# VH-VL binders against Protein LST7 (LST7), part 4

Target 1, 242 residues: Protein LST7 (LST7), of Saccharomyces cerevisiae (p53237)
Amino acid sequence: MSSTVISLAHFCDKHGPRIISVTQSAEKGTLGEELLVPDYPTESYCESCLLQFPEESTRSMRCFIEDVPFITTQYSSIRYQLLNSIIKRAFSEETMIYDNMPFIFFDDLRGLNLVIGFKLYDENARGNERRYCFILTVDSRSHDDSMKMLSEHWNFIIGGFDKMIAYIKNIHKSEFLGKNKTVENNLETLNNNAFIGSYLRANKSKFGRNLVSLTDDKFLFVRIHKWNSFLLHTVMNENKLP

## First folded at step 1 (VH-VL)

Design k1 (framework fv_latikafusp)
Fold by ESMFold2-Fast, scan of step 1:
Structure k1 (fold): chain C 242 residues (1-242), chain A 119 residues (1-119), chain B 108 residues (1-108)
Amino acid sequence: as target 1 above (242 residues)
Amino acid sequence: EVQLVESGGSVVRPGGSLRLSCAASGFTFDDYGMSWVRQVPGKGLEWVSGINWNSGSTRYADAVKGRFTISRDSAKNSLYLQMNSLRAEDTALYYCARDLSYYEAFDIWGQGTLVTVSS
Amino acid sequence: SYELTQPPSVSVSPGQTARITCSGDALPKQYAYWYQQKPGQAPVLVISEDSKRPSGIPERFSGSSSGTMATLTISGAQVEDEADYYCYSTDSSGYHYVFGGGTKLTVL
């Protein structure tokens, strides 16, 4: 395999498809800041797009699996235009219902892409939903080699993404239900629809929430980095073995 | 409270073996990489070995490579260092340290356990 | 065999600025970190990623890195700042962690 990466993207209410994070393998000695986009477009910034590690000034994370470094950043400078083209194509898929159903597309420009969409509740978002997807991009010269790799590792890759999405949805649901539990239990809140309507009005913020805020898990992107790194390592290692 | 407690330090003869342990408490052990750092009494710090969050990657300083083995046990929230073929120059206080792999620094250290290699 | 080089000692009077340097060929591409160690105690991280001060560290501590040299600066050094200071980074591969030899700061 060459140039295989995993992206986490979302549909921004202001700017449309946007990358939240990119996980990729790197050469030994690579610092995460070297893979950041040189010019971060300030006008395209929004809170809901934010890659947030536990130390808020940190914008990249590196780990080693065996002797290979894996790095997660908000943007990849090396592949910025390609990845933006890929996510725009992914979010333009008319029949994507964000229900963990994978779809695949391929073209000469964007390579082979496996997309899995999901959605989370956000009272600050239009329609009260945030739309996300994980994308595995296989950027190689051979369509046949890319399809062979994907088919050979299909259950592992899909299982990995499903497990991460299930984790995100579960801790998000727990956070949403936890907030509701802080409301006084009285006769007026016995009507489920009236209670939810009241909650949405009373707790609505002016700004869109990022994924850490939606899950109340400061280590969420650390977990995503670890899982994506492990998926990439497994796929790369098995294809590199003669 | 976040705490790391080392144990296993002892006096051993050259060529001997020893296993150090580090018990972690007060944090989610599997969210962090871990390292061993040693210090000869009165001298400087020397990184010895590191292990990532899932044991998928282990690293060793050249001075100990092939002789020491780092490992971790998630069920016990414990870090280990198996030391074989010990030499006089391995005499040191051995610290267990929590590796903020997302910051590439050690933020929590234990009190250390003393290893003396002497006849 | 990659080394980070520090001066063995630095002396300042109370209230003066102390500067401790750390030199290494990998520092242009790898972050530097600084640890303070007082006698009988475990090291304490005082500067992370070249210039970031961790929570709880006094504002008189600052760090910088340029080319092959990282510098720890203590503005208005106090007697309680007497300690050994170690720089720390990775080698050029990013794979091995390396400590400098340490600098003993004396405030007299």
Scores: ipSAE 0.028, ipTM 0.594, lowest interface PAE 7.4, mean pLDDT 81

Design k10 (framework fv_latikafusp)
Fold by ESMFold2-Fast, scan of step 1:
Structure k10 (fold): chain C 242 residues (1-242), chain A 121 residues (1-121), chain B 108 residues (1-108)
Amino acid sequence: as target 1 above (242 residues)
Amino acid sequence: EVQLVESGGSVVRPGGSLRLSCAASGFTFDTYAMSWVRQVPGKGLEWVSGINWNEGSTRYADAVKGRFTISRDSAKNSLYLQMNSLRAEDTALYYCARPQYDFYSGAFDVWGQGTLVTVSS
Amino acid sequence: SYELTQPPSVSVSPGQTARITCSGDALPKDYAYWYQQKPGQAPVLVISEDSKRPSGIPERFSGSSSGTMATLTISGAQVEDEADYYCYSTDISGYHRVFGGGTKLTVL
């Protein structure tokens, strides 16, 4: 497998820092389900944690770019412990701002990590916000080689994540504004501000929504898979990383 | 030394059942996917079934789907093939095989000696 | 059902180059592998990942893959290379492993 992966993680109200998806290159012939650890039990995940593809039974996605397979799964059997350690550090409040500003950390056990945090409004979430980050992990003992790769591809990597995050935020905003407009059109007819406030509070769910629900984009994780695969392909090929 | 040793091959009548075993040694068995591959005497190789390292996924060739069940016992370092509703065309030498990588990918780089199954009346 | 297609036999004289082909629609998406099998023996991997020669395999063995066709090449075939050769890969779905029908190499 590649030494470089991209994770999408969030802070779950129930589970704390948790991986939603891992995108990695693979050797030819690798099946996505072989990368899941433990076996993929849907019952152990709350809605906000789920990697959700359009087909209900799909738990992984694979694509080929110039004959190299790229696979997205919720967990990676190869890097399970490492990625859990990485996301716990990434969601430390001292190191993440959630404003699309990248930050980098490195240590001998976790390698080089580029983290970009962002947040979305969710009325069902604690504090009415969902916290997310994309993480590019270079699992290499060579700090200098990892930094050289990152430096050579900095504008492409940051630009790519910024475009993905902007897309997510824009469709989320459109979904949120669309629903608010519908609610205003319906409830303003009632001419009752106290009723509107009570109605909105009474209709809140107790559970946070997943990213597909927050954006109303059934194909969102397909797009993320393709974007992350392209980023990895470009970074690995131009800098000779596997 | 890495090795796979099959057992359980026998002569059975059509419609009968048989369970094959494969004992693995010399490697960390519970990290590898495993497969069964068969060969009719004098003919070619045919992949029969595969199971991933954590037992969460099994795959079968169309010819055996619904009749054969692959399973493993990682505590015993053993792989099994339960064969039901056997047919004359299931007569073959059955190999236990391990893929090159510790997840299911690559070629089979370790093979057992095979165990002969004969289905005859 | 998906198949990898090989010629049933190839004949060469000692010292000649033998070429064994394997065709299948899934080959652009996955590696081809090649096995040698001599009578009474388990198969031996002679080419891994389209073109990689495993340790202990003579340098006269080589492989290539282009589009829907993989090729095993034995340059300067020896009498001891006489065997059945099988290609191996996945089907279109990637979920099933598939062997080619096999090619009998005769070295006169």
Scores: ipSAE 0.006, ipTM 0.436, lowest interface PAE 13.1, mean pLDDT 79

Design k2 (framework fv_latikafusp)
Fold by ESMFold2-Fast, scan of step 1:
Structure k2 (fold): chain C 242 residues (1-242), chain A 118 residues (1-118), chain B 108 residues (1-108)
Amino acid sequence: as target 1 above (242 residues)
Amino acid sequence: EVQLVESGGSVVRPGGSLRLSCAASGFTFDDYAMSWVRQVPGKGLEWVSGISWDSGYIRYADAVKGRFTISRDSAKNSLYLQMNSLRAEDTALYYCAKGPWYDYFDYWGQGTLVTVSS
Amino acid sequence: SYELTQPPSVSVSPGQTARITCSGDALPKKYAYWYQQKPGQAPVLVISKDSERPSGIPERFSGSSSGTMATLTISGAQVEDEADYYCQSADSSGTYWVFGGGTKLTVL
């Protein structure tokens, strides 16, 4: 296994900081199930925390880039304690304002972590915003080696995350606008006597929505898997000897 | 960081006009409804006007209907309130407020004071 | 005209539970929201959608709504909680947004 992984995490209104997905490289023949925590059932996750692939029975996704396997799972059995420690530290960072500005932290236990936070609108969430971050973790005690790798690939890594976040925000906005246009048409049918906000409050909902719901893109985690796999492949490739 | 900065408040005689502005930053302006809420010195909060993210739905409190016009400019990330035929009872601190829709307000500016003196 | 009714004042000792009520005919069908305003400051949303606490708001703040009455509860009130509190909701038609008259909380 590579020392470098990419996590997508969020702040759950019920559970606090939680991992939604982990993307990492694997050796040939790994099925993905080997990376799941055997005694940590998916049922312990609320809807907003869930990694959701198009087929409901699918618990992991694997792809190959130049014969190197990359796997995305809900959590990593190998790095479970490490990643939980990392996300708690990331979400406690008081200077993180979820504006796509990266920040970095390092210690001997958690390695080097590059964190980029962003927010999506959700009427059902605390403060009406869902808080997310992508985290690139280099699981290494060598600060200098980790920073050298990060600095050499800085524009590629930051550019990659920025494009992915921009896509997520754009498709989220498109979904939000599409739903609201339907409500607007219903208001027009009723002689336009009510604000659109009254319709949004008609069915009081207390549950935060997951990313697939917020974007109306059932393939969203497939895209995230492929993007994260490509990012990891690229940063690993510089240290590969022919 | 979400910031709303109001400007344009001044002292005006009855029957006069003012335009208030609100500069928004730190969020995607076009995703959110915007409102104006006023507070008469020493009194409570009063909703004045609201506008949807696309300007498709605009509403006014009865006290200001026909005299005030709310508008927004997505290119400038700005909200406006054009106030005409001002009355003494319009004297208040005017807040710019953001919400997912105009039915509640998760962020407020510091306000801009409008004084209508006779 | 539709209105939301709040008591003008509530007084509690530090550590005591404060309860502020808001009454309105539309509250069975419309959400109540609560704002805290300290002197010279802009209002701060402390409870949304009847009972949800925004991030950064202390856990001692809670809300509930039943029938035509919404309640803001501050369990173990602190001196720093002294402020004016406003409820807000929609009228029955959903056309207008209405604030209550405000309640001054005194923590002596």
Scores: ipSAE 0.000, ipTM 0.365, lowest interface PAE 23.5, mean pLDDT 79

Design k3 (framework fv_latikafusp)
Fold by ESMFold2-Fast, scan of step 1:
Structure k3 (fold): chain C 242 residues (1-242), chain A 120 residues (1-120), chain B 108 residues (1-108)
Amino acid sequence: as target 1 above (242 residues)
Amino acid sequence: EVQLVESGGSVVRPGGSLRLSCAASGFTFSDYGMSWVRQVPGKGLEWVSGISGSGDSTRYADAVKGRFTISRDSAKNSLYLQMNSLRAEDTALYYCARVYYEDSGYLDYWGQGTLVTVSS
Amino acid sequence: SYELTQPPSVSVSPGQTARITCSGDALPDQYAYWYQQKPGQAPVLVISEDSKRPSGIPERFSGSSSGTMATLTISGAQVEDEADYYCYSTDSYGNHWVFGGGTKLTVL
C-alpha cells in the first residue's frame, strides 16, 4: 500500500463528485489492471468522467522512475473507497473557489489532503463550466509527519500543480479559439459538407465533454500521469528516510 | 530444468478456430505469468498475449483482440490460446514463454513453438 | 501503434565491436530487454533491464539505454554471435509488450 497518492477529480452534472484518475507508486510486477476495482462501475460514469488514453481499450498506465513503478488508473482497488469520500468532501468545502488556491483538510481515518481546484469552459455543462481538482492525499498515522512532509515540499508541490493546471488551461484556450477559426472558415466557404455537419451536430444530445475533448490533446492523460508520477517520486524520495 | 512444450498447431481455413496448449514443468507454474509470442517463418517476433499467474489479468495485442483468448489451468501446469476467426496473417510459429516477474517483466524461458497455418 | 525501431542488419569483422540500437518513445520510462535468436532455435535472453547480463551470458555482451535509444554492445564479436537480435519493451502504458523488428548480425 502506497501512503501518498494524487487524484484528479471533477464535478459531474449527472453524478456529482467523481474520480477521473488516481496515481500511486506500486511494487514491481504490478499491472494497472490489478489496481482496478472488480466490476468497476462504468454505468455510473458518463463521457465527461472518463480517463482516456490514446489507445481507447487501455485503462491504466505505468512508468518507472529510478526503478520504482508508478501507476495511473481511473479506479484504485487499494484506495477507491477512501478517495471517494475525500473527493466528495473536497467539492463541498467553502474554501473550494476554483482559482488555483490550495486548501488543506485532515480526515481522522484517511489522512491529510491538499486540494487545488480549477475550471474549464464547456458549453454542454451546467453554467457553461466544468469543475476540476487535483488532490494530494497523505495517508499517515502521524498528523505531524504529514504536515512536516507537506511543509518541506510546499513550493515544489504547489508549483508543480500550478504548472500542470496552467498547461491544461492554455491548451484548452487554444482548442476553443482553434474551433472558432475552423467554424468561421467553413461558414465562409459554405459547402455541402459543412452544412450537413452543422445540421447533424445540432441534432445530437448535449453532454459534458471529457478533458481530452476539451483540450484536443489525446496525450493529456499521459502527461498528467508523468507529471504526477514525478511529483510523487520527488516527495517520497526526499522524506522517506531521516 | 524449466521446460515449455507447445502443441495444437495445424492447418486451418480462414474463419476457422484452433486451440493451442503449452505444458510447463520444472518450476512452480502458478508463481509465474505466461505469454504467447508468434513469428511468421523468416520474419520477426510479435507479442500476442499475456496472462498473470493467478489468471485474473490478461492482455492482448491489437491484432488479435476479440478473436483470441488466453487462459491457464495451474492445477494442470497448462497454458492455452483459443484462436477464433483465423486470418491468413495469423500464420506463424507460436511460442509459449514464461514471464519472469509474474504478469509483467521480461520473458526468460521459451518453448520450441508450434506452427499454425491459415490457408485456403 | 507503438513501435521499437532497429536497423535491419549490422556487419562486423571477428574481434570488432558490434553495436545494435533500438529506438522507441517509451524507452525513457521503460526497461529494454535483448534477445538472441539463431536459425531454427527459440530466442534467448542476453540482456535484461537495459544493462543486466543474465547468468551464463558471455561478458562480451553489455547493454545501455539513454533517452529514447537502447544499445546492445558485443565487444570482440565472435562468429558464434551471428544471429538475429531483438529488443523488447512495454509501450508507454507498461501493459503492452512490443518487440523491435530485429537486427541480423553478420560476423565476417
Scores: ipSAE 0.000, ipTM 0.406, lowest interface PAE 17.4, mean pLDDT 79

Design k4 (framework fv_latikafusp)
Fold by ESMFold2-Fast, scan of step 1:
Structure k4 (fold): chain C 242 residues (1-242), chain A 120 residues (1-120), chain B 108 residues (1-108)
Amino acid sequence: as target 1 above (242 residues)
Amino acid sequence: EVQLVESGGSVVRPGGSLRLSCAASGFTFDSYGMSWVRQVPGKGLEWVSGINYEGGSTRYADAVKGRFTISRDSAKNSLYLQMNSLRAEDTALYYCARETYSFGDYFDYWGQGTLVTVSS
Amino acid sequence: SYELTQPPSVSVSPGQTARITCSGDELGDKYAYWYQQKPGQAPVLVISQDSKRPSGIPERFSGSSSGTMATLTISGAQVEDEADYYCQAWDSSTYYVVFGGGTKLTVL
């Protein structure tokens, strides 16, 4: 038996590697709450780790593509332990370069993993950077079958993630520039950049910011859900993957 | 078979009100976001308003914000557009369209449209 | 820019290839979608996500995207393909749906 999922993960300054969201296909009639961990340990998650939909009480999102349900949750109870192992490995890899260059690793029990990392500016984070990655996991014991699927869909998968990351970076840049326009208008560019950096560090919060805060886009996780669902649907349909 | 059937289009005076309805069948209505898209006779398509699958999130084009209200009724599998303070520029064929995802970024099924004419 | 620009008309002979372009800054990082509208009929989705052809759409229809331009291609255009074609994308400034102005395809 195999299945395919897409995770969004980040490196939390307090908790280390953490899953923000998992997108997967489901059988008809599956409810999102059936995939959640029953209790949400607040002490184990901080603001920067949280999956935030526009409605505060919403813990999962579901959509249908050609009658196939796709569900996004903070984590999947069924796959929680497996995915935690995968993301810890992804962030510890020496080949992890946060420049959209993909890398691949295979775990005998967890299947093939395609990882693409990127960074965003956060004045509240260690080194003023948040580290993120998208991970496509093909949970199959057949290395050859998984690699065949990845090879056949390479341009589509990489192009899709590149478009998602470009959108996130562009809207993040707009949010950053918007907050600093007044300072920028009054100073020389080089000196202005140095002044802005000092100003932001002097006024930083104790907590890292979540993706909604970093982009000022309350619909960001809805977009990520849609993008990931479409990507999964396309690769699953053409290779008859679960 | 997916079907969307609009109704409620009429001739109204400027400043008047009208309510459009869209009856959906052949799919799980509660699983899809819905939109209204209009087309002035002989002109192009213009998105008007959208509502998510739960009905809790709505979006409006700037031209209609504050005048139009989109709503849905899951028990009746119906979508509505309440149009107030109508202007001559609101004259158009109004389509009901199904969004592919909960918020949607494109439309896979459309109704045949209902004509609204605002004339003195 | 926040607009999608299409040529107002394109003419081809039967059996020739028709190409309809759609340009806008948003297409650099957003998908394009294409709709066909025949006189008196509702629009029909013919291409989704730049290049995916929905079930039931003839194989002669294809789509592609490069930089800030998306292209709808109809290989071996037929008289029945005469219609208005609209591209669509998301507007990142408003988070709304944006349609191109439409292109009238004439098959001579």
Scores: ipSAE 0.006, ipTM 0.489, lowest interface PAE 11.6, mean pLDDT 78

Design k5 (framework fv_latikafusp)
Fold by ESMFold2-Fast, scan of step 1:
Structure k5 (fold): chain C 242 residues (1-242), chain A 118 residues (1-118), chain B 108 residues (1-108)
Amino acid sequence: as target 1 above (242 residues)
Amino acid sequence: EVQLVESGGSVVRPGGSLRLSCAASGFTFDDYWMSWVRQVPGKGLEWVSGISYNSGSIRYADAVKGRFTISRDSAKNSLYLQMNSLRAEDTALYYCARDFSEYGMDVWGQGTLVTVSS
Amino acid sequence: SYELTQPPSVSVSPGQTARITCSGDNIGSKYAYWYQQKPGQAPVLVISDDSDRPSGIPERFSGSSSGTMATLTISGAQVEDEADYYCQVWDSSSDYVVFGGGTKLTVL
């Protein structure tokens, strides 16, 4: 049995490599909570690790594409330990410079993995940057079958991730520029750089920001869920690509 | 071939200044965080300073904060360490290292020796 | 300040398994790196992210980490493995890179 999932992961200042979200197809009637790891450490979450939907109590999202359910959760019982191994490998890859260039790795345990990394500015993060990657995992007994699927859908997969990342970077840039303008206005009002510096230090968070905070888009994970679901639907079916 | 070559190590008196350089080749220099790590002869490794790919983030060990300044020049593929108010305890071999992932250091130079002697 | 503790020395016979430990508070929640340093040479990264082996590093090198201890294991140690070994983590609370004191491995 083969399966395919898409993960969004980041490097957390507190926890190291962590899964933010996992999108997968499911059987009809599956509820999102059934895919959660029973013992996943919700009590150990920090802000930067949070999968945040517009309704804060919501821990999963489900949609249907041609009657096939697709579910996004922060942890998945089906792939949890495997995905943790995969993301550790992805973030240790020497050639990964977080510039949207894809890289691929395969082994018998972790299957075929396509990784695309990118960075966002976060004033509260170590080095003022947050590292992210999207990972497409094809779990199949056959290396050849996995590579054939990836090759046949290459332009669609890479184009899809590039569009997602471009959107995230563009809306993040808008949020960053808005914040800089506000700081300039405050500086002009007070005309006291020493006081402003002290104020900023006193109010600086010690914790990294999550993607919703970094983009000012409370629907960001809804968009990511829908994009990833559509990508998975297209590559899992032998249907003609658009 | 990925390579780092340090230079500038010398004998200086306490209170003196010295500038170390590190020439990088074989990789895209401005994509990586870089670090200086020192080692007293016969002793262990001690991290000194780190700088982000765009110089937007700079970190120093408490022992050198206020005395040392790390900088980089992407046009020259070079990393620098300006060392002021040198003390006897700054005597060490200074390594230039390329950071990857979470401050793991996968490429190291051969080091340049700094001796602070009265 | 965060500190990593290593034994000063470990001795094994050729072909024996060498185990070098690195102790630190909650080190299992951090990623450990291991470096090999031979006399007169720069350090070489032999293990990244607790257990990942960089390309070119012999398969006999492995790593693990849990709780308060990370371990570098050299299965079937060879004379060429004689070196000083250093563990290293990044401590997020201080934003500092922390090295262990080093362990001298002798293979006699």
Scores: ipSAE 0.005, ipTM 0.410, lowest interface PAE 16.4, mean pLDDT 79

Design k6 (framework fv_latikafusp)
Fold by ESMFold2-Fast, scan of step 1:
Structure k6 (fold): chain C 242 residues (1-242), chain A 121 residues (1-121), chain B 108 residues (1-108)
Amino acid sequence: as target 1 above (242 residues)
Amino acid sequence: EVQLVESGGSVVRPGGSLRLSCAASGFTFEDYGMSWVRQVPGKGLEWVSGINWDSGSTRYADAVKGRFTISRDSAKNSLYLQMNSLRAEDTALYYCAKDYGIYDSTYFDYWGQGTLVTVSS
Amino acid sequence: SYELTQPPSVSVSPGQTARITCSGDALPKEYAYWYQQKPGQAPVLVISEDNKRPSGIPERFSGSSSGTMATLTISGAQVEDEADYYCYSADSSGNYRVFGGGTKLTVL
C-alpha cells in the first residue's frame, strides 16, 4: 500500500487524542480489501469520536480514481500504532494554536507529518470548543525524499486542507446562525484567539456532538473521503512516491 | 496490574517542608494526568492538586496555592508533591490518584494506599 | 467556595433501598461520580458520568442526575455495602475538583 496517508483526528474530552478517520490508498488494479474494516471497533469510542456515513451500517468508504482504490475507515490495523503515536505528538505541540497554520515534524518512528489544526464551537464540549487536525503522513524513513515531495506540493496540499477546513467552518457557522449572540461571538472567537493550555474539567454532556451533528451535513464524511482521496491521488501521481 | 505506591509521609513541625513521591506501574504513565487527594483521619476526601499528562498545566486547591508544587518525571514513572510552609490543617493521609482519561483530568480510576503526613508541634 | 452537599448519614435495613443525594449548582453542566470507601481502604469508583456502572460493580448500584441533584441508589442494600460514599464533580469554572462531604451508609 502507499506510504502517504491522511488522518482526521480530534481531542476527545473523555479519551484525549483520537483518530476519527484515516484515508489510505492501495495498489493500482486491486480492490484494497486489506484496508477495509468489517466490524466497528468498540474500545474507547464515544459519539464525538465516530466516523459517520449517511448509511448507519457503513463502516468504511471506498472509491476508485484511475483504478487506484482509496479507502476511509475509523482505524487502520496496518498503521494503528503509528497513527496513535503521531496524534499524541501532534496534540502536544506547543506551537499549534488551531488557526489553520501548518507545522511539520519528522522522526524515524513517525515519518514526516504535516499537521493543520482548527476549532469548532460546541456548547457540549469542555471550554465550548472542539479541537481537530488534519495530518498528512509520509510513512517513510527517507527524510530527504519525504521533504522533497512535501515541499514540491506544498501549495497544493495546504490549499486543499484550507479549502476543506473553510467548508467545515462555513457549514458549521451556517448551522448555528440565528441561535443567539453568544453563539455568534463564540464562533468568531475560536477563529482568532490563541489556545491557552488548561486542565480538562468533567463534562456533563451525555451526547457529545460529532462533525455531522456540528455541521448538519450527513454527507460531510463522504466529502472528506473524496477530498482526501483526490489530494492523495494528485500528490502521488505527480511525484510517484512509493 | 496498575499500582500506585506513595512515600515520603512523615512528622514535621509547622512551617516545615516535605516532598511526597508516588511510584506508578502497570500503565503508560506519560499518557495520563495525575492528582493528589488528601484525607484527614476520620474525615472526608479533599482534592489537593493535579497535573496533566505533559506537565503543561497544574491546578491547586485554594488551601494549598503558593505552598505546594506538583510535578512529575515520566522517565521515572513518578509523581511528586513538594509541600512548603506546612500547617496543622495539612495533617492528612495523602493519596496518589490516576486520571481515567488519556491526556485529561476527568476523574480517578486508580488510587494508592496513601502516605501519612502529620504536622504537629 | 463551591460545595457538593451530601447528608452525613443514611441508615437502611438489609434488602431496603438506600438513596444518597448530592447537591451542587454546577451539576447541570458537570458529570457526577460516586466513590465508595471502606475503613482502611482507598476509594473505589462505583458510578461514573452520572449513571454508568463500572465493570465489577454489583447491579444493585445505580446513579441518576437531574438539575442540581445527583443520586446514588442501592436497590437491595447488603451488609457489605456499609461504607462512606462520596460524590465528586468539577465546579462551574472547571478549574477545581470537588468531593462532597461524604455519607456514612449503615446497613443493620
Scores: ipSAE 0.000, ipTM 0.413, lowest interface PAE 14.6, mean pLDDT 80

